# VHH binders against Probable 3-hydroxyacyl-CoA dehydrogenase: the designs that were tried, part 22

Target 1, 346 residues: Probable 3-hydroxyacyl-CoA dehydrogenase, of Deinococcus radiodurans (p83589)
Amino acid sequence: MKIKKAAVIGAGVMGAAIAAQLANAGIPVLLLDIVLPDKPDRNFLAKAGVERALKARPAAFMDNDRARLIEVGNLEDDLKKLKDVDWVLEAIIEKLDAKHDLWEKVEKVVKKTAIISSNSSGIPMHLQIEGRSEDFQRRFVGAHFFNPPRYLHLLEVIPTDKTDPQVVKDFSEFAEHTLGKGVVVANDVPGFVANRIGVYGIVRAMQHMEKYGLTPAEVDQLTGPALGRASSATFRTADLSGLDIISHVATDIGGVTPDDEDFTLTESFKNMVAGGILGDKSGSGFYKKTKDEKARPRFSTTCKPANTKTRARCACPPWTPRANLSPSATPCTPWKARKATSCAPP
Below, E stands for the ipSAE of ESMFold2; O stands for the ipSAE of OpenDDE; V2 stands for 0.75 times the mean of E and O plus 0.25 times the DockQ between their complexes.

## First folded at step 13 (VHH; framework vhh_vobarilizumab_d1)

Design j5 (from g3 with N58Y; at its last look DockQ between E and O 0.08; V2 from the best seeds 0.00; counts 0 for: pae O 15.5 > 2, placed apart)
Fold by ESMFold2, look of step 13:
Structure j5 (fold): chain B 346 residues (1-346), chain A 121 residues (1-121)
Amino acid sequence: as target 1 above (346 residues)
Amino acid sequence: EVQLVESGGGLVQPGGSLRLSCAASGFTFSFYAMAWYRQAPGKGRELVAFITSGGSTYYADSVKGRFTISRDNAKNTLYLQMNSLRPEDTAVYYCAAPYKWDDETGYTDYWGQGTLVTVSS
């Protein structure tokens, strides 16, 4: 399946940023939000979303001329345009009533071959699709982006029990090859949609690293059964995702399942987050950025955990960032006119 | 200007019934989901029920089987039929509609003034 045009519904921080990333990838985007009764511009929210993305720091667009690929509209006047898109992504307010109301409307208009997704992390995917047709449910898959979407490599793909496995495969390939995302398929668990399996793997890897006295680099090199077995680049991925995000998600899951030690954060990790060591966005995490882009182990100077009766809790030394990742850029030829930004679609 | 005006509250004995109404104006009523919330003294507001624009309903567990939410799109009116009332149902009941924009906090709900329901012997 080929996604050549998308719609993003909800022009808040995440929706506008995801629309910008789709535009960076060369995909025309319909960005919709509601009509505000107290605003004369019926497209106020979608326009405001694009304006925020154009001003975002770090930059949401690789080239601001990419905004020409985003068509703004609203859910009253422009919903019918969903008949033309291959993928609909919802990023509206986290309220179940609003999402149900939206999906009822979308189902009546959307192309019968389109993939339908929610960016929700708080509302289970299966609850959102209750009452929709079997055809709609088969094409529905969660797609959870991390903020800011342009810079965070990770994308969670969350099937329901009804999602067609071919849709999961096709969407994951699109996300990997067109959006440049590292895809993790996650379970649609109550109260912890998305992230749970990915965070589980990372938390388990941290627990095993401490138990066996290994460094993050050693764990990332290993795939054997002696350590937690998740992703081959577990701690590098954690640095890309943000250690504060991982901490937040693991704590939320632990609150729902308090007896599940699989989500218990190590004290070393808690100290890193409390000390402001948050991964690549803070300049250091389990690895320190270098100008040559080589990763360095964060724990090369840390105390080893004691086997019995002695446990030292070490704080990682703070590190100052040295280099930033450079965006890959081949800008479009700029095209701007006064009062308008217009380019012909590809 | 969006306006939501609740009515129909009052004092009722346990086991009794009340029908709440919410008159809506200032927006396209038939297009949006509508909800009832309630707030007991010293507590936050909690969702009681919602109804989508297409008529699908949801109920909090504490009121399932006793309360019925409905809407009349021709009259721009939301209803809550409350049967088998219990003392724990005592609260101010609010009509709510989604998607108020606030420059400070972003999306919020439009709220009515509330109507008091008191269930006591």
Scores: ipSAE 0.007, ipTM 0.451, lowest interface PAE 9.5, mean pLDDT 75
Fold by OpenDDE, look of step 13:
Structure j5 (fold): chain B 346 residues (1-346), chain A 121 residues (1-121)
Amino acid sequence: as target 1 above (346 residues)
Amino acid sequence: EVQLVESGGGLVQPGGSLRLSCAASGFTFSFYAMAWYRQAPGKGRELVAFITSGGSTYYADSVKGRFTISRDNAKNTLYLQMNSLRPEDTAVYYCAAPYKWDDETGYTDYWGQGTLVTVSS
């Protein structure tokens, strides 16, 4: 099977970026999203997606000219155009009911040879296709991309027990040879492979960091290249992914895992998220971006004494060993969501 | 077959309130935008409020702050809460699914029969 044209439904961060990657591969893409009533342009969100992709750093497009391969539309006017595509991928809101409604509509219009995929990271694939025909289920396969799609090599392909093995093979070959992805076939379980292992690692690292009084930088020094891992290691990876996303995934997986799998987030981590410290998307997570685009640790091992006159920003985490504090340094109060940046007055 | 059935219209005094309902059937309600229109005597049909499948809302300037459009997807029902009603709000109110795709005709718009709202002393 040859994929000559594709559709991406959902023009958010991932949907638009995936559309860009398809365009990079020379595949014409129909990008669809919902209509906003307060916007005169019915394709506002799809267009905004493309614009965001054009401005993305790092660049989502190999060449901005590739954006010409993306046709923008909306779900209320252009759903019928799905009849002409060979592959449909959804990247909409992570709600099961929304997915069901979408697939019900898609099933009516797509050609019988089209492959159908979800980019969902949390909703099991088999649940998404409940109520669909056997034919639809046969050609349904999860396609979980990682952000940014252009640069992250991994693509998880998630079949159900109803998926035709030939579909898995054909799609995997397409992903590898056309999209330049490294395919891992994953079981249809919570977190699949990468998120389950990755989020568990972050959660456990956080627990150990606090237990042993380490800094995020120290943990990353230990869990990055020293272990043959990426330079983003643990907490930089968390910042890149989004702490809110990590929190959500941890909570979801933790709710369905056996008792021996501990996905419990530390109170400090929860407080960061509650305080709007979400990583790169919020300008600060475990690290803070500086003007020179170099990430620096949010917390320093060198705690300067709190300026008695100015509620000095807490530069040290509450678990910082006393040996690393200046004699005049006041211990930082426990991370409270609203006061995460303030040290208790001496 | 797509059906839209409005209810809740009637006579109300200025400053009063009404809640309109629209029962929808024959399509996946939760995935489509819905709207309220109105047509006053001797005037053209005008958009009152719009709600997307995702819950984003739009209001005409004339009703902003007074009317609230909402939906219950579990009940396949569209609502219009109308507060602080004025005589100029007198009109037949129509429920609409302005854009729906079907296998035979493509995209079309569907309308209810309307419900009359009269605001008078």
Scores: ipSAE 0.000, ipTM 0.211, lowest interface PAE 15.5, mean pLDDT 84
ESMFold2 (binder alone), look of step 13: mean pLDDT 80; pTM 0.802

Design j6 (from g3 with F31W N58Y; at its last look DockQ between E and O 0.01; V2 from the best seeds 0.00; counts 0 for: pae O 6.4 > 2, placed apart)
Fold by ESMFold2, look of step 13:
Structure j6 (fold): chain B 346 residues (1-346), chain A 121 residues (1-121)
Amino acid sequence: as target 1 above (346 residues)
Amino acid sequence: EVQLVESGGGLVQPGGSLRLSCAASGFTFSWYAMAWYRQAPGKGRELVAFITSGGSTYYADSVKGRFTISRDNAKNTLYLQMNSLRPEDTAVYYCAAPYKWDDETGYTDYWGQGTLVTVSS
């Protein structure tokens, strides 16, 4: 799907900065906010938002001429213009009553093919859509940007139980290819500590895998379907998300919490990323794809024939000795040995 | 100037009822959502209920089935009917409209001064 025009509702610091980044990407943007009772200019807030973005340091616009792509308006006079947009992003006050009131109004005018999103950092997405039609709920997905949006690579995509999976896929592709974002799909829970916990869990699992000599397949088997959990396990989820993106997210979070070892990447993982092993998009990650797309064997530091549904074209010995994993004695790096060329046939 | 003025609080026995009112002025009342919050001693403010401009309502789990929010757009007045009151409902109750702009912090709330509800035997 193609997002040709967007609306951003809320012209505060985040909304104006997101509108600027959309303009940088060449997307026309309608920027709306409320009418202030004490201001004669009914578009005062949206105009002030653009002016703030034009003066921002570091620069919100790649070039100030990009601001011409932002049309300002207000929610009372210009809400009807939402019939023309493919994506509506809400960045208003973090109050449930205000968000419900907004969505009630937006639902009446928005194009029935549009994606609807909230930039909320504290209010669960499922609470916002209560009372909306099923059609609206299917097209609703959280989209949380980090400040400043131009420079912070991460974008959290937060589906509800009602969100159409195709909307998640289409929006994530747009965010990656058009906005240049590293997308992480996150659970719809209160506060973005929980969204950081998704990356935290992956990073901690990597640390424990190295500390205890476990393979990605062993960790996923212990934490995935065998315990009645979702089918996407920790390292399978990491491969779907992209290992370069996980690296960037951990680094970004570590920059604001430098003493927090919970976000410290292992040397083995850093070597994987540096070597171009980035997950499914690169053809290999913690898991390697096979010729049989539906029966892919699991990729591990110690390959186990019983843990794969089919043999890979090239597989590691099941019980790589600990001495081979030692930095000074290992014949190859633990993660480099998982490439097809590096595997010995059993 | 936006003003929100609460009234109707007081002392009531457990199981009793009270009706709170909030008189609003200085904005187009019928266009905007309105909410009731409460703050018990030593606690932060918490949402009790809200009603959208279109009449949709929401209630905190702790009050659902006991409290009813309503509005009279002709009188610019928000109401909270509180039935089956419990000691844990004791708090200062505030009327709110989340449409105030502050140049430093962005969106914030218009608040009333509050009305005290005490549920005690």
Scores: ipSAE 0.205, ipTM 0.666, lowest interface PAE 5.3, mean pLDDT 76
Fold by OpenDDE, look of step 13:
Structure j6 (fold): chain B 346 residues (1-346), chain A 121 residues (1-121)
Amino acid sequence: as target 1 above (346 residues)
Amino acid sequence: EVQLVESGGGLVQPGGSLRLSCAASGFTFSWYAMAWYRQAPGKGRELVAFITSGGSTYYADSVKGRFTISRDNAKNTLYLQMNSLRPEDTAVYYCAAPYKWDDETGYTDYWGQGTLVTVSS
């Protein structure tokens, strides 16, 4: 099977970036999104997606000229154009009902030889195609890209029990040889492979950190380059990803995993999230970003008494046992709506 | 600049005791685990003891029960109390901040210059 033309539905951050990667590979792309009633341009969102991709840093396009391979449209006027594409990928809102509605529409128009994919990171693939024909289901395979699509090598391919194995093979070959991706075939379970393992790692690292009296820096010393992993290691990666996102994923996966897979978030982690300590997006997570320092550990094992008069920031990690604190020191707790931890009043 | 300066090495008889010290500077000492390594003549460098920022300790089997690693965060100092010393403990002992994060170079090992411990009758 040869993919000569593709369609991406959803022109958000991921959809537009994936469209750009297809363009980078020389594949003409139809980029579709919804019509906004308050915008005179019916292709406003699709256009905005392309513009965002053109301005992305790091660059989504190898050459901005590649944007010429993207045809913008909308789901009201241009859905019929799906008859001419060999691959359809959705990157719309992560709502099951929305995806059902979309697939119902796509099934009516798409040619019988087209591969159909979802970029969903969390919604099981088999649930998305409920109600579709057997023919549609056999051609359906999850394609989970990571952001940014151009640079992150991994692509999870997620078949269902109804997916034709030949479709999996053909699509995987396409992804590897044309899109330059490293394909991992994943089971259609929550978190698939990468998110499940990644979040599990962070959760367990947090537990061990507290258990052994480690700092985030020490954990990252052990779980980064020393193991041949990225320099962001564990907690820097967590800060980049967002602690609230990790919390959400951990909770969701933990609810459906076997008993031997412990996704239990520590109280300290929960308190960080509750306190608005969310990582880079909040200006602080396990590390603080300062203008002068790329990543400074937020917490020290040495607890200085909080100056109650100056509301000085507590330097003690929230997981510090009370027994290890000076008698005058109070445990540091994240302050709600503050980007810093403070000692909780007794 | 990160600096680690060892002291306390010397000549001691079998069964004797020594206390090594390592003065650390150039980084937030309390944030990082510290370690003692040693290198005997003709042998490779080996881990002797490890202490986390939280005070958890690890010892090589060869020194377990005889050596004690400790730290004083207020003084930015790492210690190694060595009791019941044996001839096979003869080595240059190194203080280390292993895999410390550096904004410019990433994760880097920092080492002291070493202090010689000789156990001989």
Scores: ipSAE 0.019, ipTM 0.355, lowest interface PAE 6.4, mean pLDDT 84
ESMFold2 (binder alone), look of step 13: mean pLDDT 82; pTM 0.824

## First folded at step 14 (VHH; framework vhh_vobarilizumab_d1)

Design m1 (from g3 with A97R; at its last look DockQ between E and O 0.03; V2 from the best seeds 0.00; counts 0 for: pae E 21.3 > 2, placed apart)
Fold by OpenDDE, look of step 14:
Parts: structure tokens; C-alpha cells; sequence
Structure m1 (fold): chain B 346 residues (1-346), chain A 121 residues (1-121)
């Protein structure tokens, strides 16, 4: 099967970036999103998506001229154009009912030979296609990209029990040969493969860190390149992903996996999230980028510097090295959510 | 501007019935899925019923067999027929349209102001 034209539905961060990756591969893309009632331009969101992709750092396009391969539209006016595409991928809101509504619409328009995919990271694929025809179901396969799509090699391909094995094969070949992806075929289970293993690793690392009295930096030294893993290791990866996201995924997966798969978040982790310590998106997580002269990542702590004038004690997370605590500093109780601050010795 | 205006709430005895309405404006009503949510005192907002643009329906387990969501596209109106009402159904009921864009949070829903349903003897 040859994919000559594709459609991406949802022009958010991932949808637009995926559209850009398709364009990079020379595939014409129809990028669709909803009409905004308060905007005169009915294609506002799709256009905005392309603009974001053009300005993305790292660059979503190999060449900005590739943006010409993206046709923008909206779901109200341009849904009928799906009749001419060979592949439809959705990257809309992560709500099951929203997916149902979308697929009901898509099924009416899409040609019978088109492959249909979801970029969902959390909603099982088999649930998304409930109510669809057998024909629709046979050509439905999850396509879970990782952000940013251009740079992250992994693509999870997630068939259901109804998916035609030939569709899986054809799509996988397309993804590998045309999109330059490393395909992993995953079971349609919570977290699939990457998120399930990755989040489990983070959760367990956090548990062990506390158990053995290690610091995030020490854990990352042990769980990064030393094990043949990325330099972001465990907690830097968590910061990049977002601690709130990790929290949600851990909770969701843990709720549906066997008991021997322990996804229990530590109280310290929960308190970080509750305190608005969310990683890079909040300016601090396990690490804080301090503009020191060498831009070296430093440990992010919930520690407040001791105010010698007011006899206020510095409260730091339990994993804060003693060297980074003021003489009057007291360890933060794991039950209190605090704002992340840099704890520097006086 | 998108507007969702709920009506039909009130006080009803256990076992009674109410019909809620939601008047929608500011968008192509027939194109969008619609939903009813409710929020009981001291509880979070929960989905009650969902209806696709094509008319497919889904219900929370707690209301299955008792509540019916429907829509009249010609009137731009969403309905919730509530039968066999129970005290635990007491809540503010909200009409919602999925697929709102928020610059800060991304995709979310449009909401009405809500209508209070009180089930009490």
C-alpha cells in the first residue's frame, strides 16, 4: 500500500509536528482542526499549528519550504476532503467520547482503502473504535509518535484484535521506509510499551532513591549512559516530560495493571506536583536551570533560604544534599507541598 | 459567541421526572457532539450523558436506563429526560459542547451556567 496523501486531524503541538514530519517526507498533508467561533478565519487553528511548527525549536521542518505541502482546513468545511487521502491520523483532545464523535464522522467520508490511526498515548485503541464497522476496524491502527516527531525515532504501532495484519505490516513499512521511524508493534494495553516501561522506571527509581537515601543526580548517574540509556537518564527525563504528566500516567496505568507492577508515586513526588513543581514547563523540577556562568543544571529543591533576620528555617526536600543546606535548614516534610527554589548554602 | 443556556431544573420528589433543555447558539449545532454533566455538592463534575453529532449516545452507569439524552438540530436544543430520580441525582446540571480551544490549556469544553436539580422528599 502506498500512502500518497495524508490527513492530520488536530493541529495542536503534536498534530502540527506530525504534519510537518509528513511534509518532510514529501507527503502532502491536509491539516484539519475545529472552527473557532470567535475568529473570523475558519482555519485559524490549522494555520496556527503550521505557524507553530515553522517556529518550533528544535525545527519541526527540515526545510520551511516543506510547509507548502500542508493544506490547512477545518472539520466543518473540509471533512469531505478526507475521501482523497490514503491515511488519516487524529491528534485531537484525549477524550474517548470526542474520539467516538470524530471517527463516526470520518467513517462516513474516508475511502475504503485508507488507513486510520490515532496518536493517542493513553486511550486504548479498541475503545476508540467501538461502534464502527468491521471494515473500519480492520484498517485502524494506533500510531503513537513521540515529541518531537522529527527527532524521536520511536513509533509505536498499536493494532487491535480487529486490525488486519496486512495493514500493520504495510503501515509499519511505510513508517520505517518513508517516515524514517523505528517501529515497535505494541499491544493495545495501558501505556503500550514505552510509557508503561518508562513511567514504571521513573516511579521505581523514585522509590529506590528515597529508600537508599540517594539524590536525583546520583540516580541519574546510575541510570543514564552507564546503563546505555540517554543522558537525560531518569529524573531529567521526568523534568522534560512534565511531572504532572508522569503523575497522571502513573496513576492511570497503575489503576489498571497487575498489583505486582507497582506504580505508586512517593509522597515526595506527589508533593512536588501539588506544589507546582512540574519540570521544565514550570521552570523547575528535579533540576533547575540556573543561569550560572556555565548553564549547569542544578538540583531543584523546595528549600527556602534561611532568613537570618527572621530566624526562618530553610525547608529543603529530603534528598537535598547537606552541602546545599544552610546551617539553619531543616528537611522538608514529605507531606507539605512547597515551591521549588534553589537551595544554596549561605 | 458560543452560548449554552440550561433550563428545566427544579425541586422534584424521589421517583419523579424532569426534562432539562439546553439552548445552544453561536456555532453549527448539528456538527458538534453535546453532553450533560452534573456536579453534586462537595463532589467533582461528572459526565452524565453524551450524544454525538450523529445521534449515538453514551451514559454514566449511574443513570443508565433512567436518563435519556437527545437533540433537536432544527431547534439547536439539547435535552435530558430524567426519570426515576433519586436523591443522589441532586446536582447542578451543565450543558457542554466539546471542542473548545483554550490558549493555555488546549482543548476543553464550552459550558452553560448550569441548572439546579434537587431531588428530595
Amino acid sequence: as target 1 above (346 residues)
Amino acid sequence: EVQLVESGGGLVQPGGSLRLSCAASGFTFSFYAMAWYRQAPGKGRELVAFITSGGSTNYADSVKGRFTISRDNAKNTLYLQMNSLRPEDTAVYYCARPYKWDDETGYTDYWGQGTLVTVSS
Scores: ipSAE 0.352, ipTM 0.772, lowest interface PAE 1.5, mean pLDDT 86
Fold by ESMFold2, look of step 14:
Structure m1 (fold): chain B 346 residues (1-346), chain A 121 residues (1-121)
Amino acid sequence: as target 1 above (346 residues)
Amino acid sequence: EVQLVESGGGLVQPGGSLRLSCAASGFTFSFYAMAWYRQAPGKGRELVAFITSGGSTNYADSVKGRFTISRDNAKNTLYLQMNSLRPEDTAVYYCARPYKWDDETGYTDYWGQGTLVTVSS
């Protein structure tokens, strides 16, 4: 199978960077996104995506002249151009209904020989193709790139139980030989190989947090904005992803790995999930969500352990005696993911 | 084809109440966070309140305790109950499906056409 022309739908960070990687490989790319009602340029988002990729650090393009291979468009005026592409890759918002709406439209226009893919990391591929024809389903295969796509060698190829095995073979060969990717074929579950590595990091951070008495906010401070990263970090990312999803992935992976301790969920985390504290979708997780959708902890605290002959106590509101605690200590946060140390001293 | 249609605006006395509605179509309403924004004459749009897909709510400080956002997923409808209205609440109110794509552009994914609320004696 030879992919000579591709389309990328969604011109966000990933979609534009994947389009750049395809252009680096010499493949003409149609980059599409929605029409914004408040922008007179109907191709605003796709153009902005290319501009962002041209300015990216580290560089998304091998040479900026490769951007000439990217044709920008939108999903209203240019969807019909999908009749000419050999591969369609979706990199839009991670919402199942949005992907269903897209696939319904794509199915009507896409070339019958085209391979169809999603870059989703969290939504199982088989859920996306529900309601599509058998022919569409046979040609659908997940293709999960890692950010930034030019520099991260790994590509996960995720067939469904409906995907034609020849499509998997043909696409994997294209990815390896044309895109220079190291392909791993993964199961169609939220715990893909690379998601398994990411969940491992989150689980180990939880274990470290409890071992060293750090709060989620303190861990995120060490791994987030202070290091020049995005505002979302380890525990903030867990709240965005959904704590129930992380729980299921860690449990599934831990059941089949040679060292189950690496994926062992902490008891405090299991209690959070059992209590319906599932992150942003439930209104609370390691953080309480604010009105502007930025999570800000109400306060962060560090407790110093007392000796073993007294109850381990942090400084708390002064309505109880604190003779064995530092008077300058910040009051403890009592939420479930913290150690069980009480801040209401005797 | 995402559509958001606001209704329930009008003229009201200070201290009065209004309930705004937003009929949503063209998407699976229950999967998305929803918001109300407002734009006073000569000013930019500002966030009033949002409600997550799971039903958690947040409010601008200027409306906290007076406004209540809610949703009816069976009717695909977003609501804003506005109590104890003040002249400074006079604005066009917009139903929105918010999405923050990146900080540079800072946009809301979809807007309604708006409904005018006028608070005057």
Scores: ipSAE 0.000, ipTM 0.110, lowest interface PAE 21.3, mean pLDDT 72
ESMFold2 (binder alone), look of step 14: mean pLDDT 84; pTM 0.847

Design m2 (from g3 with A97K; at its last look DockQ between E and O 0.01; V2 from the best seeds 0.00; counts 0 for: pae E 9.4 > 2, placed apart)
Fold by ESMFold2, look of step 14:
Structure m2 (fold): chain B 346 residues (1-346), chain A 121 residues (1-121)
Amino acid sequence: as target 1 above (346 residues)
Amino acid sequence: EVQLVESGGGLVQPGGSLRLSCAASGFTFSFYAMAWYRQAPGKGRELVAFITSGGSTNYADSVKGRFTISRDNAKNTLYLQMNSLRPEDTAVYYCAKPYKWDDETGYTDYWGQGTLVTVSS
């Protein structure tokens, strides 16, 4: 299914910013919000959302001309226009009764082929679809954007037990290819728990990599917790998400749980982020991009943390299984700062 | 269905003023952003200005401070006030509305027939 037209319901900070990013991608957007009884303009909130996005810093629109792709409306007069859209994204207040009421109304008018999504991080997706038809439930998938959507690469895609796998695939392809998002499939759990689980796994993997002397590639072979389109891998997912975003989230969690060492970033990771090594968006992270963006990446791993006392370097070529190395290969010897040529050639 | 009819073009001397109008029909005018584009001889079509449904305005650098876009939602009319006109403003000016779907080219704009503005001595 191709998404040619979208609707965003809720014109707050996130909804308006997501509508702007859809317009940047050339997609016409219907932006709806409630009618305020004290305002003579029934579309006041949706219009205010567009005006806020036009003034946003950093800029929400790549060119302000893109705002003309956003049609404003309201939930009383314009809900019937959902019959014409291929994707409906909800970004209203975080109240389950409000979301149930909305979905009941949307189900009555929405195109039977449309994908239906919530941007919620606080209300589980499976609770929102209770009482909806099986057909509606099969087409429902969470789509959690991060603020500001134009600049934060990550998009969490959150299926329920009822979501059709083809819908997950179709939506993920749209998000990656049209919206330029790094898609991560996340568990349907409340609040920041999905972000905490993802960040926790990455932070723990970094700690264990240092403890056991493993490369990012070796850890990714062992862990496989990610369902992303690039690989089923912890550090590959980190590079897709952006290492600066992971640093930000881990620091926030550490600020509210300072005694929890599970969220303590390694010094090598802090140095990577400080040095502008931020993952795919910066050209390198735990992995480097090859010359061929479409091929499975050939990677070189970081073997020399900035704070090591000895100079040790990996001798393996990119994408060489460790088990295939010759038993007679000379390992890297860090004693007395030996040159890399004292190791087997990479 | 959607119709956009521009008027108000003509011949004007450098430094003069001209006001363009676009009468719109076939859609709910007040819900859509509207734009003016122009096409000079031998050039591609370029954005001059747009105005959102909420009234926010934006201008190309080449016309900022000289042109004013406005709309009257009660009359379904889009305006472009052009002051301090220069010979380089000579072009056919088009009123535009987004959301025309073309199966071969994707989303494009509805366009009027255009009105010619000539700035010369």
Scores: ipSAE 0.008, ipTM 0.301, lowest interface PAE 9.4, mean pLDDT 75
Fold by OpenDDE, look of step 14:
Structure m2 (fold): chain B 346 residues (1-346), chain A 121 residues (1-121)
Amino acid sequence: as target 1 above (346 residues)
Amino acid sequence: EVQLVESGGGLVQPGGSLRLSCAASGFTFSFYAMAWYRQAPGKGRELVAFITSGGSTNYADSVKGRFTISRDNAKNTLYLQMNSLRPEDTAVYYCAKPYKWDDETGYTDYWGQGTLVTVSS
């Protein structure tokens, strides 16, 4: 099977970035999204997606000229164009009902030889295709990219029990040879492979951190390059991902996995999330990016600055070493939700 | 501008029936899925029923077999037939168009003003 033209439905962060990656591979892409009633341009979202991809850092395009391979459109006017594509990938909102509505529309238009994929990170693939024909189901395979698509090598390919094994093979070969991806075929289970293992690791690391009285920095020293892992290790990775997302995924996966797979979030972690400590997206998580005196990026522990005048309680996380706290500050209550602020050792 | 206007709410006795309507405008009604949500006092908003543009339906477990969502594309109107009403069905019912774009949160829903349904003896 040869994929000569593709369509990406959903021009959000991931959809646009995936479209860019396809363009990087020299594949013409139809990028579609919904019509916004309050915008005069019916292709507003698709265009915005391309614009974001062009401005992305790190760069989504190898060459910005590759953007010419992306045709923008909308689902109301351009759905019929799906008849000419060999591969359809959705990256729309993560709602099952939305997926059902979309696939019902897509099934009516796509050619019979087209591969159909979802970029969903959490919604089981078999649930998405409920109500579709056997023919549609046989050519449906999950394609879970990681952000940013250009740089992260892993692609999870998630067949259902109805997916044609030949489709899996053909798509995997395409992904490896054309898109330059490292394919892992995953079972259609909660979290597939990467999220299940990754979130489990974060959860267990948090539990052990508290158990042994370690700091996030110490844990990251132990669970990063020392183990052949990325420099973001455990908790920096959590901050990058978003603590609220980790919380949600842990809860969802933990609810459906065997009891011996402990996804129980610590109370401290829950309190961080409840307190609006969500990682990079909130400006602070386990770490906060600061600048030193020479304006060099540094990571510091999230804590409330010492207020010697008001004797305000420290809002630092429970793992903040005492040495990093102002002697005039009241010790932090370890288990209360608090808003994180940046603090640097004096 | 998208407009969703609910009607048909009111007071009904347990075991009674109501039919809610939602008049939709400002978008191609026949192209989009529609939904009913409800919010009971002191509770969060929950999905009650969903209908695709093609007419496929999905229901919350609590209302299955009692409620029916339907649509008339010629009239740009969404309906919710509610039978065998229970006190626990008491809520403000909202018509929704999934999905709109929000610059801060991404995809969200358009909402009507809601219509109050009270089930009481």
Scores: ipSAE 0.501, ipTM 0.823, lowest interface PAE 1.2, mean pLDDT 87
ESMFold2 (binder alone), look of step 14: mean pLDDT 85; pTM 0.861

